# Ledger of designs, part 1: VH-VL binders against Uncharacterized protein 5

All scores and structures are predictions.

Target 1, 153 residues: Uncharacterized protein 5, of Haliotis asinina (Donkey's ear abalone) (Ass's ear abalone) (p86728)
Amino acid sequence: SNLQCKIAGGGELIPIRTPEYRAWVPLGEVGLNVSDSKVLIFAARSCFGAHILLQNNAEDFKNAVYEIVIGGMKNTRSGIRQCVGCKFDEWVKDKALNCRFFNYFWISWCGDEVWVGHGYRPPHNRILRYKYENQPVINAASVRSESDTYWAL
Positions, changes and structure headers below are counted from each chain's first letter, unless a header gives other numbers; Kabat numbers aren't used for antibody chains.
F, E and O are the ipSAE of ESMFold2-Fast, ESMFold2 and OpenDDE, as the mean of both directions, binder to target and target to binder. V2 is 0.75 times the mean of E and O plus 0.25 times the DockQ between their complexes.
[cut] marks letters that were taken out.
Atom coordinates printed by the task and the answers are left out, and those that the model quotes come from them; centres of patches stay.

## First folded at step 1 (VH-VL)

Design c6 (framework fv_cixutumumab)
Fold by ESMFold2-Fast, scan of step 1:
Structure c6 (fold): chain C 153 residues (1-153), chain A 125 residues (1-125), chain B 108 residues (1-108)
Amino acid sequence: as target 1 above (153 residues)
Amino acid sequence: EVQLVQSGAEVKKPGSSVKVSCKASGGTFSSYAISWVRQAPGQGLEWMGGIIPIFGTANYAQKFQGRVTITADKSTSTAYMELSSLRSEDTAVYYCARDSEYYDILTGYYYMDVWGKGTTVTVSS
Amino acid sequence: SSELTQDPAVSVALGQTVRITCQGDSLRSYYATWYQQKPGQAPILVIYGENNRPSGIPDRFSGSSSGNTASLTITGAQAEDEADYYCNSRDSSGNHVVFGGGTKLTVL
């Protein structure tokens, strides 16, 4: 049950760390280019609040296409919003993250929809889906977190 | 339905290497983890390591670190397990198995839902 | 020392209930998975995620867990249930897979 859209990276996972609520870390600056991709698969070890920003312009952190929050609100909700820090357009109750263990997640932005799920087998175990008519092209992605987070991207 | 087809039995000399293959039928190979598990005669199951082909990253049990290499070729949907510096204690049936994921609201866990039939490796002089 | 401990053997009379246990600290954090293995055959998945059965596994098989212990229960054991049963989970780090030593079930 694989998506037909290109997955970002495709090789060995890139390890990065984001301390609590610091600046966005652009994935392009750590060796992961998403500009030709429609799917991101990653793992995170975090107590709460792993944020993924999908951007039209790599230098624009305010007017992003989506901010996706995994394990927000103290690891009780995951959601999608069309601006940084806005109300969620879609969200679900989800204790997605764990302080001690890595959990895998995938994000797909194929076509006019963004999908989010658990695991490394998109579209298996989808938890969120949001349709954005005339969605801007996603050329970049960045991460940050609410708590000290270790990523494999 | 996916099946895992393993290479045939091997007889090897001490100090040599063996490379066992595991070919997945169907088209979902790269998005699942493949584990290698061995079983010596009359003994229990022992996990050696695994690989997620899409990531290319292998993870090994500490006991086999430095002697085992697990690789995958996505173009042929085949995973490989190579064990070097063979000794008589490596005589065993070697299984490959597909790891599936289940995620509930709290956390994820993994289970091996499809198994190959096993490859017998005998190490003797 | 092994991370997961199983009794090496257990017996049950035909039609009676048997409980096979698996114990280890990692079971406080991770669900146990159970496999059945008959002589000369590859293992078969019986229970995953505490108490989920794959298609084709009879409803007499069930799983449960509490604290550091996981259990496989066979209600109304049949002759064909005679086999070795292995529990499986992750180690304390979550990075490696560990198996219990296996329990040989004899159906009398």
Scores: ipSAE 0.006, ipTM 0.553, lowest interface PAE 11.4, mean pLDDT 84

Design c7 (framework fv_cixutumumab)
Fold by ESMFold2-Fast, scan of step 1:
Structure c7 (fold): chain C 153 residues (1-153), chain A 123 residues (1-123), chain B 108 residues (1-108)
Amino acid sequence: as target 1 above (153 residues)
Amino acid sequence: EVQLVQSGAEVKKPGSSVKVSCKASGGTFSSYAISWVRQAPGQGLEWMGGIIPIFGTANYAQKFQGRVTITADKSTSTAYMELSSLRSEDTAVYYCARGDYSSGWEDYYMDVWGKGTTVTVSS
Amino acid sequence: SSELTQDPAVSVALGQTVRITCQGDSLRSYYATWYQQKPGQAPILVIYGENNRPSGIPDRFSGSSSGNTASLTITGAQAEDEADYYCNSRDSSGNHVVFGGGTKLTVL
């Protein structure tokens, strides 16, 4: 696309916490609506396992468009999958998270691909890219984690 | 580190029920899944089912559906497996195992195992 | 029916490399996990995900997968590696956990 893709949120980062209970936290329930957006910039402080779910239907946590895992497998890899908990369609070795400090990440679903990177300046520091043929519209997003995680979204 | 302590060996009659306990200590109980896996003498491992205590969600293998009940008591950090209508082929060592997961059962793996409970079914 | 198939036995010479395989259609979608079991003992997790080792598992153990097949490789087999090895994954629904039949490894 020739048009700039909208970044989620109004410039205010929303602090949330996901404990290691593995319950999804819908971003719409904490004041962040991604339905008009194509880019999400966030920060996470976590020892391992920060998960972002991109959904067609906000009520469907099982059949997502993408599950993006930052610092999965005990903070050894990050990846993209078209299903919750299945094999990664794309992954890299990546010690992405830190127990004591927030690290920034961005996710873009602008156009016909999903991109993931480090930092707050998309498309810089891209680590992952995956194309989903006939990708469903992404209308919602949710987060969860494998360890106690603090987010700024 | 987490340890799983199982109840002692049992000898049961055909047609009766057995309830085996698995007490977790030294770590978080509620946020991890507890699975039950059995092994008949000289045979392989067989998953029976498991529970995620924080959600109260139990899931059972098709073969045991209707005969097995898995429960958890979060106040005592103890999971239970009850198997009813016992037959001689239920003679086995029954293990509990703590699992980690990111999506529920889809990416589950068992990192800590109890020592096993021998259940013998004989008349 | 059994969802995951393993050969019942395999042998390897001391210090050589052995590959234990697990086959099933669900392995196209879900990672295999591998457990080692010695006589009279509970199973021990040796590989989870595609190729992650828990603390305390020697680096001679590795995992891989391709299509409907997952493999556990032991590079430079030791006498103490003689054991039964079980693969573990999900059934086709993703809701149930299933084990392979197990492979008895003999170190000659």
Scores: ipSAE 0.068, ipTM 0.693, lowest interface PAE 6.4, mean pLDDT 86

Design c9 (framework fv_cixutumumab)
Fold by ESMFold2-Fast, scan of step 1:
Structure c9 (fold): chain C 153 residues (1-153), chain A 124 residues (1-124), chain B 108 residues (1-108)
Amino acid sequence: as target 1 above (153 residues)
Amino acid sequence: EVQLVQSGAEVKKPGSSVKVSCKASGGTFSDYAISWVRQAPGQGLEWMGGIIPIFGTANYAQKFQGRVTITADKSTSTAYMELSSLRSEDTAVYYCAREPYYGSGSYDYYMDVWGKGTTVTVSS
Amino acid sequence: SSELTQDPAVSVALGQTVRITCQGDSLRSYYATWYQQKPGQAPILVIYGENNRPSGIPDRFSGSSSGNTASLTITGAQAEDEADYYCNSRDSSGNHVVFGGGTKLTVL
């Protein structure tokens, strides 16, 4: 089960902000190590476009990665892909984000699939699920956003 | 068809300033970022900076920090690049270029539509 | 020095394959984008996100990367491919855009 896999962090959420800049923010640099984890639970307050990158290597933003987009296309879709900015391998209509309030999300890479859901109780409220043939080992994660976004990670 | 229309050629004196405009037509201005790229005669392309018009946030190359100001007027779908304290080395063609920003499919700073360029000559 | 390095010139015979390279440490982390520029004209986008072609770009153009090197390949070069080719990407900080110095392609 995804609930049996280690959740990143110590139970306290770390506040960060991505204020419309285009650079990735490595989570390791703000004190969150995902290298021994298989599940990330987080919250975001954003009008649209919260991006989470799962990486084999913290310095690689294009190879051996999964990009999870929450509330992309102006908060109309969420999707997953094995490359930054390419066509989604799987996506769903989803007004996931809110400009005024934090919403919770979880991402699991426990097992041979990537799962994404709403809320803080994986595997409940799963919205996306995709099995990739070439599975990188995830040792790092980074976040970026299309709009001014407040995170609790 | 989306196009970026730039202001006409300028001849300026050393020490003056120049302000080049870039008007988007045929497309949605607010859904894109605009970059400014210059090219001196016989030289390569050099990024100066860019702006995300809906947020008003600009980012500049370190070489131009303090001399360049990039702004946008959403109501007229026009971006501007102002370069101050002009020197002869600033003689160049100045291009504006569009970058998809709002789309979650953007690759971060690819420039898909370019203006035709504005020649700026700095001489006495 | 520049963040991205290109050889200044390369030649190819008509109908043959040519590879233009772009090198820099930031290419380990960020995609390369390629532009074509003919004399007196603005650049046009040829490849973005490493190997995506915009509408209207012939399929003889492709991109690839390995380590700190990105490449633009033209398979079966044609006379109209004679131009300057520029790569760009992000600098090592990820906060700025940088261009390579450009490669002049001559089709013989």
Scores: ipSAE 0.086, ipTM 0.684, lowest interface PAE 4.8, mean pLDDT 85

Design e11 (framework fv_ebrasodebart)
Fold by ESMFold2-Fast, scan of step 1:
Structure e11 (fold): chain C 153 residues (1-153), chain A 119 residues (1-119), chain B 108 residues (1-108)
Amino acid sequence: as target 1 above (153 residues)
Amino acid sequence: QIQLVQSGAEVKKPGASVKVSCKASGYTFTDYGISWVRQAPGQGLEWMGWISTYNGDTNYAQKLQGRVTMTTDTSTSTAYMELRSLRSDDTAVYYCARDWGYEDYFDYWGQGTLVTVSS
Amino acid sequence: QAVLTQPPSVSVSPGQTASITCSGDKLGDKYAYWYQQKPGQSPVLVMYQDSKRPSGIPERFSASNSGNTATLTISGTQAMDEADYYCQAWDSSTDYVVFGGGTKLTVL
């Protein structure tokens, strides 16, 4: 049907690294603009705690639309929340990350729900779903991590 | 209609193994995990562990490490829990439960399987 | 390892309000969940994410969770509410699900 969801980026994935508990890295600053997109596909190599922030404004971490945590709680949980550090709106048991190998993930905000899944073929292998009434427009995304993490975005 | 249907009651001798099945229907099996919870006669609920129906990852309660194995068969939407080296204090009703994606809570439960361990 | 403490029993007269507590260190920083179990039956989820009520659960059921204590409140308690009630939380330090010891609610 009518939901043609554009995937962020195209071609070669951009490599970045986030050390343990450092500042958010805006994806726009590393050459990935999500403002015209509804889907982000990425890979991460990490022992635990890969965080993705979906933002209305790239400089506004306070009014983030979603914080998505992949492999939080020492790589045992993944979840969605509407504020950084708050209780999760949705959470699942998930040993999502690997210290030695990249694993692929996708995030979709196509329509009025945010979905998260494993792999690189949305909407397959979904693990999380949350509906946000009157969801703000997502124009930017940022990443950070709880442990030394290598990303391909 | 969402339903979890478990295998029937079992009577086992100490030292034996038991394998309980849990067949899911009415939803996409791989969208939710399965937790196993047991209840000894007249006692409270005790969590045994969970399994991801998507990738087969498991996490077992420390007390049961080495004695329990959880598996799934996605083609039949069935989860299994095998408990080995049975003791009399393993006598309990064993439940499977759908592990919803909100910090692990259980919105649907199987009917329970009574496992009696006696000589 | 986290421990959740519930009173073993609570008694209430029909039509009165029952309160069942669940105590644990910093429990209010986690989501609490509540299950009802009648004799010979499987547990039934009656409250999730501290204070949300599943479809089909009467409006008489409400709950809160703050500090170290989560509370399940049943207003206008009816005979049909007589059951064992269990609280549940997730212990992030061990990745284990923890249940309270259960409370037998008697409606006399």
Scores: ipSAE 0.008, ipTM 0.536, lowest interface PAE 11.5, mean pLDDT 85

Design e3 (framework fv_ebrasodebart; at its last look DockQ between E and O 0.56; V2 from the best seeds 0.00; counts 0 for: pae E 5.9 > 2)
Fold by ESMFold2, look of step 2:
Structure e3 (fold): chain C 153 residues (1-153), chain A 120 residues (1-120), chain B 108 residues (1-108)
Amino acid sequence: as target 1 above (153 residues)
Amino acid sequence: QIQLVQSGAEVKKPGASVKVSCKASGYTFTSYGISWVRQAPGQGLEWMGWISAYNGNTNYAQKLQGRVTMTTDTSTSTAYMELRSLRSDDTAVYYCAREGYSSGWYEDYWGQGTLVTVSS
Amino acid sequence: QAVLTQPPSVSVSPGQTASITCSGDALPKQYAYWYQQKPGQSPVLVMYEDSERPSGIPERFSASNSGNTATLTISGTQAMDEADYYCQSADSSGTYVVFGGGTKLTVL
């Protein structure tokens, strides 16, 4: 159902590298604007810990945010949480990432929930869903990683 | 082998400042934050703040705003904590500790502590 | 300012189970962490992320976080477990680190 909402980007894939334990990389600063979008489709090549932060604005890293962790806890869990580094509000066992190959993922905040899935065809292969308590305004996204990560967004 | 080695004990007068060093080894220094925690004699642990060794961003305990400065020197893998306008109730053992995850929520390795005594 | 409340002391007989509680309003949303501090030593992490055990910590150490209370449990308590134990978490926003007041565990 998130195929009916605008997907961010849509042009050439933007390559990004995040070394382990770095500061957040705002996607707007590398040319990917999510302010009019409800879906992000991307690929990552990483051993573990690919993090995506959905933000009200590009400068907000603590409030009004949703953090999606793909392959957290050394590539054993993926989850959604409402603050950086807090307990997951929703999580699943998930060996999502691969050190040698890119895998695709999607995130949707279309409608009244945040959804996360594998692959590049939302809503297929959804692994997580989280219903908002209050409708968020998402205008920015940022990425970070626990291990050296190559992104294609 | 991950180690955090701190500078030696200090004796200071009220109104002075102190700067404690914390030299890290055995890991990639710029990939982790450093927290500072103090413990007054016979008291519990008190978090002072943290610094990212990657970009120098800091977050200080509200109680210490304006009196504390945390810095790093990546060329020597060393973190520093400076506490100014010292008072007698700043007498404590000062610890540096490495952040666990990049989130900065817990301390997985601790320095040996540095006793700072403030007396008139 | 967030607060984590621990009992000042807990006494246990050798071989028995010790339980140390840590209460705080942020604990439903934030992870709890536990540190052991022996006299004259630096704190040592003994449990992280509510219930996970670091490598090198004996299996008799376990922990949980339910509701507003985190609990450190030591089964088969030994004389060497006598120490101060601190819980740690964050405030509700995740901005500030908070320690509990500490609990002195006495093995009688």
Scores: ipSAE 0.162, ipTM 0.716, lowest interface PAE 5.1, mean pLDDT 87
Fold by OpenDDE, look of step 5:
Structure e3 (fold): chain C 153 residues (1-153), chain A 120 residues (1-120), chain B 108 residues (1-108)
Amino acid sequence: as target 1 above (153 residues)
Amino acid sequence: QIQLVQSGAEVKKPGASVKVSCKASGYTFTSYGISWVRQAPGQGLEWMGWISAYNGNTNYAQKLQGRVTMTTDTSTSTAYMELRSLRSDDTAVYYCAREGYSSGWYEDYWGQGTLVTVSS
Amino acid sequence: QAVLTQPPSVSVSPGQTASITCSGDALPKQYAYWYQQKPGQSPVLVMYEDSERPSGIPERFSASNSGNTATLTISGTQAMDEADYYCQSADSSGTYVVFGGGTKLTVL
């Protein structure tokens, strides 16, 4: 179960500011390695468009990836996709982010599905669930945003 | 008052190069990318490529690979597009545009356009 | 590369609803964007991410998507809406941006 998988992220503030929305910040470069984990817990203070990329290869931002978008489309929906910038494979109406406060989220790829939820207690408050035919091994993660975003990981 | 102001019209001979400038104002230049789009007379819009004003990363249209170079000068908030080995079918109005923040890629503010005429 | 197909022209009477379609194989995976261009002017973004309206764009502008077709809808069409309209998206991989051929909207 998702609860039995190793968790990455300890709630430590990582001053990640992504000024340009195409610029990915690899979490490895800021000291967070997800290669041994299958659950990522993080907090974000953002107005809209917090993006998390789960990668097979830390150097590859296109192939064998999952992109989770929290508070996309002006903070009106959240979703998951395998193509950066593409339409969501799964999405929900979701006002997930706050400009002034950190909100917590979790992502799990522990099983054969990718789960996304609100809060810091997986698998509670799950908002997204999607199963891909060929789930890649996740060895790295990166973040970007459509607005100034601060992360706690 | 976000504005993109482009350089003036150019007349070039075949084989020559042209460099169009695009000065951005009204926003944080390095927080956005710049796209270039051209439009031949009486024709539609053609995407040429994109450059990040933050880190200089570029992506050019396949048909222009090797012939186009996009650059930015953060000190002047100016983007440049150089097109080399010009030919008659490069005659067009060239637009710079700011890429808006989005889950996808689009241009939310456009320059006034720069006419580049290639003729022998 | 990806191709987006638009009708070359659409005509509508004032007050009526205009619909401009954009078809492409990548549209099931890629968002559609719409631009308005009046003669001698630069393009103006009128819709983004299939159905989102930028600030300043009249509410009579809307957009939708179904399958491989995106549609721009202008309700209560006005004379000022006469222009060329271009859809824009990306190839299936999201690597390259592509524009439709454009549609000339005539308000009769």
Scores: ipSAE 0.780, ipTM 0.919, lowest interface PAE 0.7, mean pLDDT 94
Fold by ESMFold2-Fast, scan of step 1:
Structure e3 (fold): chain C 153 residues (1-153), chain A 120 residues (1-120), chain B 108 residues (1-108)
Amino acid sequence: as target 1 above (153 residues)
Amino acid sequence: QIQLVQSGAEVKKPGASVKVSCKASGYTFTSYGISWVRQAPGQGLEWMGWISAYNGNTNYAQKLQGRVTMTTDTSTSTAYMELRSLRSDDTAVYYCAREGYSSGWYEDYWGQGTLVTVSS
Amino acid sequence: QAVLTQPPSVSVSPGQTASITCSGDALPKQYAYWYQQKPGQSPVLVMYEDSERPSGIPERFSASNSGNTATLTISGTQAMDEADYYCQSADSSGTYVVFGGGTKLTVL
């Protein structure tokens, strides 16, 4: 279970907007620090392409630990990759996002595995899991999107 | 509608520097990266590097690290590429291109190119 | 260091299928992209993320990426398709962009 790993954030969700084809927005710069956490629960309203970057170094957007894509390829796939923009190391068919409504997602990087699921109850509704031997420490996270996306983080 | 317009042709002597500009229009400049790609006469495309117009982060081709600098001016929606210590084999058409942010990275719109000739 | 290998030239008759290959060790892990360049013009993106087609590119263009080889296929090739074609990908780490050497497509 990933329920015992610390969840990022306090009691209130931070609203963030990433316009279509926005460059990376570091979460630390908008008030959400993930450095002492192992689980991120968030919501997104988007037609397609919500990207979450898990980083060892907050200033490194190319050699991140993971890029997690929710509703990529025009909202047909979600996946995990160990590099930005490369082929997925793990992916599933997944119409994850909705243009009109917020959907909840969770990401866990507890131990040497990254897990991704739908909803707000980790580890329920897990859709992706990838094991990274000797995973670098995740100290920062950033978001971007392929379409106009509203986040609650 | 989306356009990248580059500065005009340059003739430089060996050892000089050249700074090529790329003015973007028709999109939100700070939402995309700009790649620089050159092409020597009769040769193929060679990637030089990339810059984020959002935060100014750069990634340069290893061959050019130490003599290339990429910058942006967000107030004018302009990207710049400066190449120093020019040699005759730097003679090329230099392109800027917008790097799209889909599920992968690709160059979706290209400038018209800037011919830089290095000769004595 | 990373290399993408393309044949230097491919010739087809009008209406025939042209096939342009691009081989490299990073292609199992990295997406392939394809650009068309006509004499005196800037490159134009014709295929992205292995098999996706940009708006405005004719349906006769298709592409795949399997094993160590990416392939651009032009069905019913027309004289207007005559150009240099470049594949693009990245090194195995995804850090550096790499272009193939280019293929001159002749339609006669």
Scores: ipSAE 0.362, ipTM 0.777, lowest interface PAE 2.5, mean pLDDT 88
ESMFold2 (binder alone), look of step 2: mean pLDDT 91; pTM 0.936
OpenDDE, look of step 2: ipSAE 0.735; ipTM 0.900
ESMFold2, look of step 5: ipSAE 0.071; ipTM 0.687
ESMFold2 (binder alone), look of step 5: mean pLDDT 91; pTM 0.934

Design e4 (framework fv_ebrasodebart)
Fold by ESMFold2-Fast, scan of step 1:
Structure e4 (fold): chain C 153 residues (1-153), chain A 120 residues (1-120), chain B 108 residues (1-108)
Amino acid sequence: as target 1 above (153 residues)
Amino acid sequence: QIQLVQSGAEVKKPGASVKVSCKASGYTFTSYGISWVRQAPGQGLEWMGWISAYNGNTNYAQKLQGRVTMTTDTSTSTAYMELRSLRSDDTAVYYCARDEWELPDAFDIWGQGTLVTVSS
Amino acid sequence: QAVLTQPPSVSVSPGQTASITCSGDKLGDKYAYWYQQKPGQSPVLVMYQDSKRPSGIPERFSASNSGNTATLTISGTQAMDEADYYCQAWDSSTDYVVFGGGTKLTVL
């Protein structure tokens, strides 16, 4: 497929845990820099509500480029929105997460669109796509969750 | 046994309304959605809309917006589809189908269908 | 509104492999589903999420979805497989379900 889209990280996944109601965890502060990347591959074990924030400014958690929600509404929907907590711009019915097992996901912001899929082989198993007019540069990413979540990022 | 059982055939005049029922059994009704799909004689399948038995949220096909209403009665595990201002080209078999959360927008269980004939 | 295009008919000899295509813009970016419908009967789900088979559907049914085309493949085709086959996808831009026009499979 498109080999010009650089995947974030050094090939080794970094373990992170976000408990219910925790503040955003900036990936840059735990050793994962996405500023020169266009694709993020990760795994999550969670009952529901894994949130990924794609940011222009690493210190700005309110005015993000995208908030991507995996297994929102108690693991019934996944979606993309241009602001934290707003109505989804795109969404799908998706029982994406599992309380007992890690599931893999990927997010791509290569080109003029953001895409989300299941698995670890982008662009396979795409479930969401959204085009943002004059998309700001994505320089940082952060994670948060609504339930106790284990990540490999 | 999991099944969806629909109401019987209807014959209507143009301009009338029809309300088709779909009674669910053998599963937890409120854990799933119900989609409605119709099929005109000798034609293909056409999606009409969806309702959540969990929270009552609906989403209707653009072509039918304003003419269709979908509801549920959780006390009887029954879904309803009402189509108003009937036209001759609304003549079709109307199906209800279970919309499974683990199979996004897949229809794994179907009712037997209800023939609605609209004739002048 | 997304449009899914299927050939109106496909013919195959008994025991041979049948291939039914479903084409749509960026279809590989969405999940594809397949239904079998016999005359006078309700549709039956035969494939979901591109390539997964429901319980009770024979292993000779398989499917793929990439680029602009989803394909349902039936190996060792039998007379009992004669039916209309419909593909289905979800259109993320409208949040509507879209069906293909259907393909009549004939086994002769």
Scores: ipSAE 0.006, ipTM 0.497, lowest interface PAE 13.2, mean pLDDT 84

Design e6 (framework fv_ebrasodebart)
Fold by ESMFold2-Fast, scan of step 1:
Structure e6 (fold): chain C 153 residues (1-153), chain A 123 residues (1-123), chain B 108 residues (1-108)
Amino acid sequence: as target 1 above (153 residues)
Amino acid sequence: QIQLVQSGAEVKKPGASVKVSCKASGYTFTSYGISWVRQAPGQGLEWMGWISAYNGNTNYAQKLQGRVTMTTDTSTSTAYMELRSLRSDDTAVYYCARVDYYGSGSYEPFDYWGQGTLVTVSS
Amino acid sequence: QAVLTQPPSVSVSPGQTASITCSGDKLGDKYAYWYQQKPGQSPVLVMYQDSKRPSGIPERFSASNSGNTATLTISGTQAMDEADYYCQAWDSSTDYVVFGGGTKLTVL
């Protein structure tokens, strides 16, 4: 599949809620396997702080490949970092999330960079891109949030 | 019950080091961070830094860079704060406090605090 | 680094409303938090994320945060509310915690 970037999931989005600040929800545990995928399209309704973890090992939350933060810092920034809770390696000013409405986002790791955008039509509306030299293989993903967040993944 | 229990009072000479412990119970230790805040006699609260019990990442107050080290032992659910090259103006009550801190992403309050550890630095 | 300024003291009679202010540049663009500290005791969180109360904190406590000023309001102030009150915010440029200097609330 050299010329194709497979999108994760079967067709209908899986509803998930992260009401607690702390616990990562592994997507594999809720029926979404990203190991054969290079693109994730999702929706989130949240006041702020939707986090997506791209992992080499599904059981290892400490040594993530990327943590992608959508609407962090009280819904003022979105960014990419190479570790959980570190300073952003790349960020933009972005009022990404909405308390009342689902907004769509996409994440692509197809190629040598990770890309993030608004909407459901990658690569349109890209807001972030970053590369990790000799990037580890991404085999799993998990979500967490800083505020009560409803996901469709 | 969520509790943070700190080690007992310490008396140190200038130039010495002190290591204060903070033992957590009643919650999943590795899901939170621990912040350290000190209070000199009759003075206000001063933030020293934080550590993630999840991955060990730290962020220290600029004034304490090079003198402070924060660590965790997940097997005992304990956080430690070591302050080196002690001066008389380091005399303070040292508090640990639980925080759900995601670094540059977002911040939560210090919702539970330890009882405090008095560190006296005298010649 | 951001600086948070509080009045050093506020005095009210029992049953009256106490207002404690916390001023900082564009503080309303950040979340404000409030802690109560009684003599010889650890601080206790009384308000978080501008205006939210933790479980166990009486509804007499309320707060707001807009522009450059966050305000803690205690209605029907009681003798038990006598304490030092500290505001706190996160400095988004440094990811450092900043505390206000504290306000001693006297209820007499």
Scores: ipSAE 0.016, ipTM 0.562, lowest interface PAE 5.9, mean pLDDT 85

